# Miniprotein binders against Guanine nucleotide-releasing factor 2 (C3G): the designs that were tried, part 29

Target 1, 226 residues: Guanine nucleotide-releasing factor 2 (C3G), of Drosophila melanogaster (Fruit fly) (o77086r1339to1564)
Amino acid sequence: KSLEIAEQMTLLDAELFTKIEIPEVLLFAKDQCEEKSPNLNKFTEHFNKMSYWARSKILRLQDAKEREKHVNKFIKIMKHLRKMNNYNSYLALLSALDSGPIRRLEWQKGITEEVRSFCALIDSSSSFRAYRQALAETNPPCIPYIGLILQDLTFVHVGNQDYLSKGVINFSKRWQQYNIIDNMKRFKKCAYPFRRNERIIRFFDNFKDFMGEEEMWQISEKIKPR
Below, E stands for the ipSAE of ESMFold2; O stands for the ipSAE of OpenDDE; V2 stands for 0.75 times the mean of E and O plus 0.25 times the DockQ between their complexes.

## First folded at step 24 (miniprotein)

Design l6 (from v5 with L105M L109I; at its last look DockQ between E and O 0.97; V2 from the best seeds 0.83)
Fold by ESMFold2, look of step 24:
Parts: C-alpha cells; structure tokens; sequence
Structure l6 (fold): chain B 226 residues (1-226), chain A 120 residues (1-120)
C-alpha cells in the first residue's frame, strides 16, 4: 500500500512540476516576485502543505505506539519515493520527520537511526554534494528538489553581471544558467507511468488538513514537556 | 558543405535581426511591456551567440555547435516570454506572427546544429 501512496504523491508532484514555465524560475531568481510565478508558487506551496500534513497526521495521534506506526509508514513511503526518483516529496516528508515538534519526541532507536540515514542525502555539506551526485546519476523520470534549482539560479544571477562591458554579454553567466535550465527541462518532459487512483487522491484531500506551527509546538510540548 | 551551413546560418542571423527590429517597434507602442522587454533582451543575447558561432565555424571550431545550442535555449525562452505577452493580449496578431517566424528559424538553426555535429 505504501508503494501506491508514493506513486500517487508522485503523480500529483509531476502534474504541478510539468506546469512550471521556465520564465517563472528565471523571473523568481531575479526579483523573487511570486505574482509572476503562479505555477512555481503552487508547486512550492504543495511541498510545504505535504510536509505540514504529514506532521499533523503524526501529532494528532494520542497514543505513542500509533505515532510510531505512522512514522514507520512514512519511512516506507519515503523509500519508495527515493526509488522512483521523486526527491521533492522525499524531502517534504523528511522535513516533516526531522522537524522540531516531531524530532524532539521520544522515538524508538530504529526510527531515529533511519531518519538520520535519510538526512545524509540532503546534508548541506559541500553545497548538497550527496544530493547533487544522486541527481547526476538519475535518469528520467525524476522530480528534483525545486528549492535547490531556485537557489542555484539566484546565486548565478546575483553573483554575475549581465555584461562584461557595454554591449558585450557575459557568456559565462549564460552557460551557468543553461546548465541548470537544461537539466530541469530534461526532467520536465518525461512522464511517470502511473495511473491515477481517485480513492487515494481523495484521501490526501490536497494535503490541506494541517495545523499551524504554533499549534504543532503546543501539542509537541504537551506530549513531552521540557 | 560547411560553407553551405555557414551561409544558411548567416541568412538566419539576418532574418532574426529583422524580427528583433519588428519586436522593438512593437515595444515602442507599449514601453512598459515587461515580457516583451525580456524576450527582446534574450534575442539580443542569442544574436551575439549566433554571431560568435559563425566566427568559430569559419575556423572549423566545434565550439560553434555548443554556441548554437546556447543560442537555441535563449530563443526558446524568448518565445516563452512572447507567449506570456500574448496571453495578456490574445488578439496581437503581429506578435503572434513574429513568434511563429522566430520559431521556424529556431527549428532551422537546430537542424543545422544537428547536421554540423555529424560533420565535425
């Protein structure tokens, strides 16, 4: 069942990812204007909603054993997401399991060890080296982590002038942008072979059923005062 | 055969410069059209990339192929900005026809780049 859930999460991500237009990511890297990037905004909001939805599913459970069962189910889903190259949903769920309100709760040693091992992929050491290596070895279909694409494009824009002198374009800047965009385009044009399952999609309910940050901390502190 | 491709590329460059001038005239009618400004700037970049590709090809330098691919990306993105402009002004037949001609030129440049990759 965890495989089917991962497949449907991936279909939803792919649907939104495919709609992102290249001008949106370039304009966002230049001026961070959300109004000109509606499809990008929907995709990044979906990432955040999925993460908060997962946190809420865990925190709402009164029984510690039930919370452990749900965390283990999310871990199984994450393993499937990694196998199908959906890094975006993988990181959304990892962010949930590694969030302050969740991480501070007392978990079985096995759960803690698995979450730590998953964090190795997204370790920011050497500019996300492990993730970039994994992505470079990945063949389509794939949904990459959009946050890093945006960070890379922003860095290239801020760190390089458009022209070396009057009327002479900065080819180095244009090549750096080319490499990021070409890789994104390669993943955008390949479809996943999964069929839509409306029962599972209805269960997700657009991941809209989640608690705010303050409420999650309040519940976390009620479960384990410190 | 390389000389034939050089002449084809020079013709496409001249035609692209003509289309750019028409877009600049259209911008003068609405100077605040941000999407059209972005498209024009990217076409200016692509023209410099094509010009350098032609220079490299005259010397038989395979770098010409890389420069053609770079130019093609920016032409594609310029066309996407023009599509955004057309969504706001769907009855702008002049920009629509300009975009169609630019797309046709990009397809022809892509064919030339593919053929050169087999020769060089």
Amino acid sequence: as target 1 above (226 residues)
Amino acid sequence: SIQDKLEELKERLEQLEKELRELEKRLSLDPNDEYLREAIEMLRWAIQMLDRAIQRLQNGDPEAIRLLKLALLWIEIALEFMKRMLRKNPNDEKVERLAERIKKMADEIERIADELSRIL
Scores: ipSAE 0.692, ipTM 0.876, lowest interface PAE 1.1, mean pLDDT 89
Fold by OpenDDE base, look of step 24:
Structure l6 (fold): chain B 226 residues (1-226), chain A 120 residues (1-120)
Amino acid sequence: as target 1 above (226 residues)
Amino acid sequence: SIQDKLEELKERLEQLEKELRELEKRLSLDPNDEYLREAIEMLRWAIQMLDRAIQRLQNGDPEAIRLLKLALLWIEIALEFMKRMLRKNPNDEKVERLAERIKKMADEIERIADELSRIL
């Protein structure tokens, strides 16, 4: 069941990721305008919805044992996602488990250690070095974490002028962009060999069944008072 | 020969410059077309990259092939912006024809780059 869920998550992610056009990521890096990048926006929204959905699935459970069972299920799903190179859903679920409302709850040592180990992949203190290394070693099919692609493109855009002088382009800037975009393109061309499972897809229901952040905090504090 | 490939690239460069001028004329009429502006900018970059590639190739420099790949990316991106223009205005036959010609040139440049990679 956890494998099948991971496969269906990956299919949904792949469908949305493939629709992102290169102009969208470049435009977003320039002006952060969501309206100019509708497929990119849909992909980002999907990521957020999945995270909020996972949080909501855990927090709606009244029994601590049932919450633990669900967290363990998500950890199993994440392990499958990692194996199939779906960093998008992997990080969406990690964001759920490492979120304030979830993380502050009492968990078994093993769960806390597993989540911590997953967080090491995206350690911001090392500029995502572990993730970048893992991605460099990854062969398609793969769904990358789009947030870092956008961050890198934004960094290149802000840090470099388009022109060195009148009519002379900044080749360094263009090469930096090329490297990022070419890597993204490499992953966009490959399809996952999974079959669509309509039952699981319907179960996800586009991950629309989530509660707001404030409600999540309220429930979390009710479960474990401050 | 490398010389033949050089002449082909020069011809593609000249053709690309011609198409760029047509787009620039259009921009003069509609300066607020953001996608057109971006396409033009990308093509300007690609032209300069292609020119640099030609210069490097004259010296037999294998780095010319990388510069061709760089140029091709930016032509591809320009075409994607033109595709966006066509989605807004699907009946714009002029833009469609321009995009088709530019795509053809890109395919030819890619072919030349592949052929050069076997020689250099």
Scores: ipSAE 0.873, ipTM 0.946, lowest interface PAE 0.5, mean pLDDT 93
ESMFold2 (binder alone), look of step 24: mean pLDDT 87; pTM 0.885

